VH-VL binders against q9vpl3. Designs and how they scored, part 13

Target 1, 224 residues: q9vpl3
Amino acid sequence: RGKINIQRPKAPHYERARVVAVTQPKYPELPKAKSCFKTRAERTQQQQENPYNEIIAREVRNWLDHSRLVAFFHLSSITADDIFRVRVQLHKQNLHLKSYGSKIIEQAVKNTRYEAIVPLFHSNHCIVFSPDPEKTAALLRIVRRVPQMVLLGGIVEETMLSRNQLVAYAQMPGLHAVQAQLVQTLSQAPGHLIQQLQAHQNSFVQVLDVHAKNQMNEETPKST
Below, E stands for the ipSAE of ESMFold2; O stands for the ipSAE of OpenDDE; V2 stands for 0.75 times the mean of E and O plus 0.25 times the DockQ between their complexes.

## First folded at step 5 (VH-VL; framework fv_anetumab)

Design y46
Fold by ESMFold2-Fast, scan of step 5:
Structure y46 (fold): chain C 224 residues (1-224), chain A 119 residues (1-119), chain B 111 residues (1-111)
Amino acid sequence: as target 1 above (224 residues)
Amino acid sequence: QVELVQSGAEVKKPGESLKISCKGSGYSFTDYWIGWVRQAPGKGLEWMGIIYPGDSDTRYSPSFQGQVTISADKSISTAYLQWSSLKASDTAMYYCARSEYYWTELDYWGQGTLVTVSS
Amino acid sequence: DIALTQPASVSGSPGQSITISCTGTSSDVGGYNYVSWYQQHPGKAPKLMIYDVSNRPSGVSNRFSGSKSGNTASLTISGLQAEDEADYYCSSYTSSSTWVVFGGGTKLTVL
């Protein structure tokens, strides 16, 4: 009801709020709803002459450098209200939808490893940034319901991925699950090295069993 | 297998408080919205409101804003619908249902909780 | 409460095709492609039949189809069967006075 009460935490819980704010990652402010349709020629020319152009280019470089997931989209005609609802839903998954002019993106990535993305931005576009690459599946689920957003490709852990590769990545288990799966595969692998190590351990146990005659059990496997 | 299981039927008197539950399973509970839909005896469906359990963002129909409280406990994958003071007009079947967005379809539904309030 | 306009009842014979209309305004059905249809058998929870105007969830018969023209969405059931006898509700996002609104419901009778 009171906006001030929402923005200003009550004194009795202030210290708790401060601890939470310090320990949890901060989410950047969501971009304004009106940002996705700003690529007309006159606007682009005006921005090139604007002294703040470099500041925005630095912001783009900051997003690229601090995001482990970057996804590029073609954006068809969409209302400001529709794109705002999409931004809100993406933000709940730590996914940050941004729109920048093509010349600003070109300036930001010129002479960097990201320069290859420039052709993606010759038409109406937007970019989604996230520090969490495990959110790729959530991203694709959300944009599947937004036909105006067409996935072009992305960057995951500094590696450029095509649309199909990014879709395949989204279907992979999270890092923890992948590590568990790899460990399981290694522990159950019937490879020569593992079998040789197991054979060595079994031989040692057999020597101990022969030495301890009184507790010898018939454990002979089927020979042939 | 996605499933929403609701609490059992309730019989209450006017003025009493009530909290009914909806437990989700078979999916990531914090990644989907949970909506509440009311159906009075012999009447149609009425959308009451919806909550995102991950951050407790809640949207209410104007007709139900201030009349009920929707909440969720993500540690037990359960959403709640609560009344501070029941009225005879609250007699209805209450459904919970899952949605990907607060503005889209309800794809999986609970079995419903019948609430009867005697005059 | 604001409800989308549906006919109270519709009827058909087995094998026929029937259509149920759902009329709103430019602030709901006409303004967005977020129209859904639900089937409800007596004593049971509703089941999603159509979403985003014309899309079918997995497991829903292709006899059910959806469309929209202007402020009116339509649910069409072809090859009508006795099991289709139920109440049908449309739903839409709205920008007017509430977030989501249901239609008044249509009782389908298979004669």
Scores: ipSAE 0.437, ipTM 0.708, lowest interface PAE 2.4, mean pLDDT 79
Fold by OpenDDE, second read of step 6:
Structure y46 (fold): chain C 224 residues (1-224), chain A 119 residues (1-119), chain B 111 residues (1-111)
Amino acid sequence: as target 1 above (224 residues)
Amino acid sequence: QVELVQSGAEVKKPGESLKISCKGSGYSFTDYWIGWVRQAPGKGLEWMGIIYPGDSDTRYSPSFQGQVTISADKSISTAYLQWSSLKASDTAMYYCARSEYYWTELDYWGQGTLVTVSS
Amino acid sequence: DIALTQPASVSGSPGQSITISCTGTSSDVGGYNYVSWYQQHPGKAPKLMIYDVSNRPSGVSNRFSGSKSGNTASLTISGLQAEDEADYYCSSYTSSSTWVVFGGGTKLTVL
């Protein structure tokens, strides 16, 4: 009995082959799982539909809307422990350090006035939020000691500022100090004007008085 | 003007408890750290620990952890250093000092409190 | 643990420049940038002279300067004056530590 060649079975008799061909179940072509050809765009869109991402995006928006100071930082090889330390220091100054994914940020700022910040979030980043713009100086002082945190820019009082502008802002005297200086300057202005006006009048009166005295002395005949 | 005023000199016996104080003025007491530094007679400075009065966050040097207690009362702008049981080796000058942010530098110092522990 | 080593004493004549070194043995390479220097006269509280390696607080003479190379920080006093005679302490904070360490102190004598 010849070795059954399992690798190349002999073709069946033509009648059997016909029956087999006709009785072969036509399986519907498995729908090419559309899922394998989802474009990067479709995958990104599906990720956007994560209810959890929406919640986080809402949180980010809430922080942006309630913060008068927002600062954006690039993080360069910073450890979790270092971040924690910085976070603690910032927190004591009512500065809140947060980190979000780039996609979440994109979702959060989409169709908002903050959309321009999206390009800042291409790498590892963190955001510092504060309700107090006066804390800008404190923020900069703290982060200067952290070389792993690189200031990219920020938002102060709803205005986008570059890194340099934010540094300049931090160097300005506080609003109250400036107001006080202005009030002082304004209060001194009338006084100085009055003094100048009075100085001229007083000088004139003095000159007249000297002249009058000289005339009186000339009219007094030296009684020899 | 920023000023730290410490309590007066103390003379104690071994085993006694002690609490010394440091009162800050001329600045926002809750926005700065207050550190304590020990200096034994004729010796160098030793960093003991530091407290943030705003939230009472307290950090100790390992050498002083469990040996002393640092506290603060923000209502009266006062920081405290206390011992439950003094030792002769606790004889030293104790300074309080202010620090900002990462407590890396102490920018204003109290006048010091001399603590003498002698049997 | 961070240990800071200072020379026990240094001396100089009036008008000279002197340098005090502070060498750290820290396993943390990145944390040694938080170096401060303090001046202490006999019977007085220490005074901050330098912070963050090279920064001077307000009111500190420009004769005092700080630098760092590798694991060694240096305090330089130029134009030495009699009033500079004091003990000098370095301090440091590292990223791995939650506390500050002082050096052993250096006694500066003006001859």
Scores: ipSAE 0.050, ipTM 0.602, lowest interface PAE 4.5, mean pLDDT 83

Design y58
Fold by ESMFold2-Fast, scan of step 5:
Structure y58 (fold): chain C 224 residues (1-224), chain A 119 residues (1-119), chain B 111 residues (1-111)
Amino acid sequence: as target 1 above (224 residues)
Amino acid sequence: QVELVQSGAEVKKPGESLKISCKGSGYSFTDYWIGWVRQAPGKGLEWMGIIYPGDSDTRYSPSFQGQVTISADKSISTAYLQWSSLKASDTAMYYCARTYYDWGEFDYWGQGTLVTVSS
Amino acid sequence: DIALTQPASVSGSPGQSITISCTGTSSDVGGYNYVSWYQQHPGKAPKLMIYDVSNRPSGVSNRFSGSKSGNTASLTISGLQAEDEADYYCSSYTSSSTWVVFGGGTKLTVL
C-alpha cells in the first residue's frame, strides 16, 4: 500500500462524531505552518542517522566476529511462510538465517576486514551464520531445495571462499585438520573473489546491454 | 551404507502394550528426522508423525495424536513407536523412514514391522 | 482425515507413457513445492522416486518425471516397462496442520 490513501478517513459513529464536533477546540486555525522545517532532505537525513541502526549494526558485527561459518545469498521472491520453514530447518542445524538492510551491513563492516562483502548486498539478500563450520554441508543440502536462495560465497575460518570453493569445502570429510588445510589452499588471494564475482556480473550485463542496443538499432526504422 | 533396521514382527492381544524400534546406521542420526508411516492390510500409506532425535521435537498427524508415542534415543541411534493399549485396528505394517526436512521427502526406508493384534 | 486425491488405478502397455495425478488444495499441493512421489512393489518398503515436485534422487530412471499445475501434481512415466508395475503414492507438506499428507495411492498395471 502507498502512504496516500484515496479513501478519506471514516467519521466516528454519529453520536461520538457529534460530541467530538462540539467539544473539539478549533481555535488553532493557522494557515502559517513551518512545514519547511521538515523538508524531504531533513526527513531522509533523520532516518539515515537513526540510532537504532547502530544497535543493529553492532548485532551484525557480533554475528560476524563469533561465527566460523558465514554464507551470503541472493534472495529471490519467497513467501513469509516458506522462509520461516527454511529458518526453522536451518536453526535445527545451528545455522542462523538473518536479513539486514544494505546500509546497515555497510555501517557494520566499514573499516573492518569484512568491508569487501558490501557489493554483494546491493540487491535482495540474506546471510546464514554458524559457530560450527562442519555445518557447511548441512547448509548446502537445505538450501539446494530452496531455489529462491542463490549462494554467492562465504567466509569459513576467517577465509573468504567463492561458491565453488565453499561447495568443495562441504564435500570434505569431517576432519578439522583436513578441512582447514583445504580452506588455506583454496584461498590464496584475499579479496580477489569479490572482485571476480563483481566483474563477471558487470561483464554479463554489459554484453546483454550491447546486444540489446544493436538489436534496437536494427529495428529503429519501424518503431516511433 | 545408510540403513534403517526395524524390530521384528509382533503378534499381540488387544489391551497389551508394545514398543517397536528403528535403528539408523551409516549416517549422523541426530541430523535427520525419522518419520513413521502406517499401512493397514491392503490399504495405502498413512502419515503418523515425525521426530528430530537431536532435540526430541515431535510432530503428529491429527489422526494419531494421543494414540501413539514417538520417541528416540540418540545414544543408540534408535527411534521408537509405542502403544499403551493395542486395538485390533492397529494391525498394520509400520515403516520408519529418514528425511532431512520435516516436510517429508523420505529418502531411506526401514524394511517394515508387521504388527498383528488378535485374540 | 484428508488424503490427496489420486486415481485408484491406471494402466498402460510397454513403451507407452502414463500420467498419475495428485490433487490437493492451496494449503498443500497448491501452496508449496514440496511434493514427493513413492513407488511400492508388493511386500516391499516404498522407494522415493521424485521430491520437490520434479527432482529425481540418484539412481532413479529419467523415465520418471514430475510436474505441478495449480493444485494438481503429476507423475509421468515414459517408456513404460514391466518392472514399473507397482503402487504409486504422492505426498505433500500441509500448512493447515504442519504435518505431511499422503495420497490414496494408484495401482499401475502394465498390460
Scores: ipSAE 0.226, ipTM 0.590, lowest interface PAE 3.4, mean pLDDT 79

Design y69
Fold by ESMFold2-Fast, scan of step 5:
Structure y69 (fold): chain C 224 residues (1-224), chain A 119 residues (1-119), chain B 111 residues (1-111)
Amino acid sequence: as target 1 above (224 residues)
Amino acid sequence: QVELVQSGAEVKKPGESLKISCKGSGYSFTDYWIGWVRQAPGKGLEWMGIIYPGDSDTRYSPSFQGQVTISADKSISTAYLQWSSLKASDTAMYYCARAYYDWGDLDYWGQGTLVTVSS
Amino acid sequence: DIALTQPASVSGSPGQSITISCTGTSSDVGGYNYVSWYQQHPGKAPKLMIYDVSNRPSGVSNRFSGSKSGNTASLTISGLQAEDEADYYCSSYTSSSTWVVFGGGTKLTVL
């Protein structure tokens, strides 16, 4: 029957027409003329002034407002299964991995003290949020397993920190109050911090390129 | 300091039930996974499964799924490995170990519990 | 589940360097940087020596180093000492249904 299904006769005899009808699937598509009308939901959406972007931007602001720890990462190509595993491990530590478009991030932080972070999100990125700044050490330990995620910097207790400052905060033993004082002491003006964060991103790209070239040039280990 | 203390050696007959324990101390028990590893006499290490005591999320190796139950009681910082019906092939040393990730870097190990199943 | 391939035994003399290999596939050793190495002395529990391919936990001698090339991870012990005589196991995350796999183990003899 595959010969009948791949070829259509121009004027089939009644018996041939019946054979073709029996072997063909009977799942006709609805004529486009009967579906030319937009659904009510589609018309309602067109009448709104793109409320989707504002809703997501409000979600981002809500995460920023309720998180005492925010960490910014550059994200290289990673499989859906691998990122899901990372999300599960982070979630167990009350750390929430989110990805948002750069325009939504810009809209969310516009007219806030964090507007200066927008340039960090020009390329592929992700953000981790937590209400618990004591989880910074946990965050960095988890991310060490994920070479596709590279720390750029973050915000702790509403204070912007460079990568090195955030690492220092994570390695500090002691009470929450002592860590909070360190955060205040390490903090710098937004312009200077952005320059530091962008410099670290550029330096990492160079280090990654050198490392990749070194891996290519290494001799293959002896195999048995 | 960080320590995992396991229950004492067990001698059982085939068909009997058994529950062995692993008590963690010196760290936040609910912030780490507890993995279970089996080692038959004179043989290598076998992955059995892992549990996160904070929410009881449990992952089993396919070889042990349905053959054992892993559980934890966070109020006493103790994880458990349980059999409903032991077989002679269950004779082995059983280790518990702490891990930060569910893909298991086992950084601190218990001393092991020897389980002997014989007629 | 699948097991990673290690040589059954290796040997060396005091002061020598030796290397133990651990071979898997692109779905475990080759696909991820999640390789660990464990040392086990007779009658004792295993001890973590290396994690994330090449990192040492605190308290582990810098004579122990790890590396990876393609589907093969390697543990290298430099300045070999009598107390290094033990069984060594590699372990890796796997994207196949078991999540974690161990190697078959390698017995190191110091002659």
Scores: ipSAE 0.100, ipTM 0.565, lowest interface PAE 4.8, mean pLDDT 78

Design y75 (at its last look DockQ between E and O 0.02; V2 from the best seeds 0.00; counts 0 for: pae E 14.5 > 2, placed apart)
Fold by OpenDDE, look of step 6:
Structure y75 (fold): chain C 224 residues (1-224), chain A 119 residues (1-119), chain B 111 residues (1-111)
Amino acid sequence: as target 1 above (224 residues)
Amino acid sequence: QVELVQSGAEVKKPGESLKISCKGSGYSFTDYWIGWVRQAPGKGLEWMGIIYPGDSDTRYSPSFQGQVTISADKSISTAYLQWSSLKASDTAMYYCARLDYWGSWEDYWGQGTLVTVSS
Amino acid sequence: DIALTQPASVSGSPGQSITISCTGTSSDVGGYNYVSWYQQHPGKAPKLMIYDVSNRPSGVSNRFSGSKSGNTASLTISGLQAEDEADYYCSSYTSSSTYVVFGGGTKLTVL
């Protein structure tokens, strides 16, 4: 009686094989967990509805509402270590570096006066917050040495400023609010501001321009 | 105008303690690093260390770690460099300077303090 | 230890251009882009002449310029004048060590 090789059972007779094939319980395809087939869009939408995102969005709003200086930066291939170093330097100046997802920002600023900033957040970005608009010069000086941080624009005393306007503001001594208003008045129409901000997102070359323009800003007007 | 004023020249003997000062004015003292530089007679500049008066974050050059103490009193906008026990080799001109936010030297220097250590 | 090497001395005649080099020992001079140059006259505090490799502070003559190639930074003084006779020091911020280093200094003599 030939040793039944249990490891390689002889293929059953054709007829038996057919019966076995037909009688094999068709395990219902495990319902593909709806979660695994969610389109990127659906996943993104679900992330938007995450209660956690709402909390973070509120945090962002709080920062915006309590900051007199807000600066937006594009981040280009920056390491965590570099970010940390920058954060430390900024923190010493009461400048708070934060990074949020684009969807969180969108949620945070929806139906607010800040809605115009949404287009700035299509790429890797960070935001610097400060309660002190006088720290604008310090901010620019710090980030000047960080080529991975590209200034896009900012908000000073509730006024949206382009990159150039922010630089100009930082160079002006005294009466920050008046300075901001003057710069805004002298600069091109608000519609052009958004276009300029968007253009800055795409141009790494602008880092060099920031360096060139900031050469004149060595005198930190931080006269107490 | 930004100004750094250092304490006067010192003549000391080996083994004595010394504390020299650098007073900043014309700017927010707590917002900028202050550094100390040693220059021995006829020698080059040597970085000793830096301090951020705002939080007293202090960083030393490896060569000076444990050899000196850098401190600051923000209430009077003054930075200090001190020795517990002076050596003849400590004879040098000592400069303080304001640094930028990354610890880079700016063009704001004290006038220097000459320290002479002789038996 | 990160060290910056400078020539001990350089000389030139009035009106000539001279260059002082500053060479870093480590490729990891993450902060080598932050090279500064200082001028020091005898008995005086150093004066900043160049920062961030090639930037000139206000009030500094346009005869002074800075550049960098590889691990070597250079200070060029054009149209050499008698007043330029001084010691020159390069410095660099090192991101890895969080300290500033000076070169050994270069004595410039105007002949």
Scores: ipSAE 0.329, ipTM 0.679, lowest interface PAE 1.7, mean pLDDT 83
Fold by ESMFold2-Fast, scan of step 5:
Structure y75 (fold): chain C 224 residues (1-224), chain A 119 residues (1-119), chain B 111 residues (1-111)
Amino acid sequence: as target 1 above (224 residues)
Amino acid sequence: QVELVQSGAEVKKPGESLKISCKGSGYSFTDYWIGWVRQAPGKGLEWMGIIYPGDSDTRYSPSFQGQVTISADKSISTAYLQWSSLKASDTAMYYCARLDYWGSWEDYWGQGTLVTVSS
Amino acid sequence: DIALTQPASVSGSPGQSITISCTGTSSDVGGYNYVSWYQQHPGKAPKLMIYDVSNRPSGVSNRFSGSKSGNTASLTISGLQAEDEADYYCSSYTSSSTYVVFGGGTKLTVL
């Protein structure tokens, strides 16, 4: 306080509020350097918050880059034991079943030719990778025994294929040149692939409806 | 074109060893499971076990574990069912079938091998 | 091993429909959709008639159909014919055993 005498008329409680305001530390707001420092801290925090995601995103890119066959599936509810059995049967055919979060997939494929696949992972999903595109027939054979896995489409020799195109590819003989030519003939633009997948999702809903109606009819066939 | 051809009928005495065969043709032998089925005279079908020839992964029915050995030879596309010591109760028709781990979804069976064990 | 339960015999007349049941547990028929049906004529190997509960292999008549409710799978044969007279076996994948189990079999007699 200095030589301010409390006995002075300026010492009442409301005058004290003014004195407190005057003695409050007065620093001008930090210039851009503080904003830059905060931005750096935020970037560091962002990297620390998501370092695992970037590591897994690199793993996904490596699978995409080194696989000549990639198949995308919608995955309905399935037990851990059942999916483990599926993984084992696929592994015997050099088919590798992987599941990744949508954010990780988006990070992995952002700014690549595969960015169009991101909408496929909006719900529960899984991906099968293989270095051997001739295993497409084996993949479809195994998956037909797993109704919880619904084929949406895939990538063969770096070319995006719809479900029907992938099925057609699987029926080709084991001649590499013929298979490569078929892939080029069946190739799809990313936008067109999304439209076909939407159509397949609608078809899937219709199949479930037909199945439900058939079960109801079989349980009460005598009703009519 | 896909065929499973089994070895011929066998007549053995109790205590003897036996190995019967099932040869696959017209498909990739190492890419499918093969199962063995037993049918005693006038009785029903019983699964004995399955084998994946590609890695020799073998699974047995609990009732046949330790009683028989299932094996395969990839070089000649042939699966085997073998006994170290036969018993009269092993008298049966034995079938092989091509299947997946979850059971059959295609109709490919061998013609059957009749094994008769008597003293 | 506990086998799946089938009736020992069933009979029908030509043109009639018959149903053969196959009852298991929640660890086989009730828990999974991997039920197959086989037809066996005397002296012959079994023939696959139905797989995965209700699917027919190529060449199998549409008179044969399969279904499942709870722990019981059923094979239905419509428009019964003399050549349908045979033994019928169900089979199911099981989590309780190493792979699959058969039912005890049902003899179908066409009267």
Scores: ipSAE 0.617, ipTM 0.837, lowest interface PAE 1.6, mean pLDDT 81
Fold by ESMFold2, look of step 6:
Structure y75 (fold): chain C 224 residues (1-224), chain A 119 residues (1-119), chain B 111 residues (1-111)
Amino acid sequence: as target 1 above (224 residues)
Amino acid sequence: QVELVQSGAEVKKPGESLKISCKGSGYSFTDYWIGWVRQAPGKGLEWMGIIYPGDSDTRYSPSFQGQVTISADKSISTAYLQWSSLKASDTAMYYCARLDYWGSWEDYWGQGTLVTVSS
Amino acid sequence: DIALTQPASVSGSPGQSITISCTGTSSDVGGYNYVSWYQQHPGKAPKLMIYDVSNRPSGVSNRFSGSKSGNTASLTISGLQAEDEADYYCSSYTSSSTYVVFGGGTKLTVL
């Protein structure tokens, strides 16, 4: 609970963004299309498949252990500039946007009660961590304007919630008083919760597949 | 190269207005919260309030709500702390400080502005 | 009312290890791992010594270490030196706001 600066070796986001802007000599790693975030995520994933995977898996465990709110999203193609803007908006509310490879997530949650989240990370994804569960409403308001981020579910106070349950949680007045009721109800059927998340994810994948196929029927706009 | 530079010391009389400044350099000014901290002579540190210069979202400690105004001008990367009517009890050292939005291990403080209010 | 509690003073001899406590509540120190420690010499701005409970910034001696148990965070200084004589403040994230609250401060005297 609370923020751990596991990212200490990594320069602060603003410094990394400033360096990119100043040194932007049209290097191949700079974003040129809405798939730029995917390129950055792929590079991070490759680096984490190195012998340092256990170190990064411990980073994920630490985030999970110290965050009272964790939200999982499917992430469609989004430009690096767009995701940076979203990350800044989220950070203003003490909401921390992260992405990790599925192998790292699997290693991080092995032999824990959170093993059931692994199937959510088969597709492109991102995770939002926060020490403050009262920020759930703020999170959902911010991401409603980001169609590339689609909520799959989350964890509140160490209890897994489906998408619908997390949305309902965010709408409740007296957040602390109602948290015990939600936790108690959901803890009675962990296997059913996973089935509902998987079904919701499958439905979402089907919608995305249709959307992607429709997008492939569109011609690329000419540069003007 | 991140630096916060505050305006110089001030000597004022009760009832006068005052606006002191904190100029940030070496980073993206709009991406970080800036806070103001008061330290009365011989006393500890007190957070007065914070501002996010990117959208001017401003939050005050309850003890200072309505007592001061915190503002920023992002075009010149400068945050401000101002009083419309100073009191002798406003005599203190005032620091600005930047909070890292990623929880970075680096925190940055201005050099301090001494404000003296006496009859 | 939300202030973190520190002892007013602590004393130690050169070479000794000393510990400064910082006690809060489950809404700050106990509920989150975002405790920082600052060192302040007279007439100077505070300097960050420890963040996120136990992490040292680059350039801070490994003689300084931090820990937490329940609602109490601790700063430990090993191999005490004359230069360590200063005021020390803890701070913590609190769920009631988006900013940091300070402890009352501890004066460390090196005998």
Scores: ipSAE 0.005, ipTM 0.424, lowest interface PAE 14.5, mean pLDDT 74
ESMFold2 (binder alone), look of step 6: mean pLDDT 89; pTM 0.895

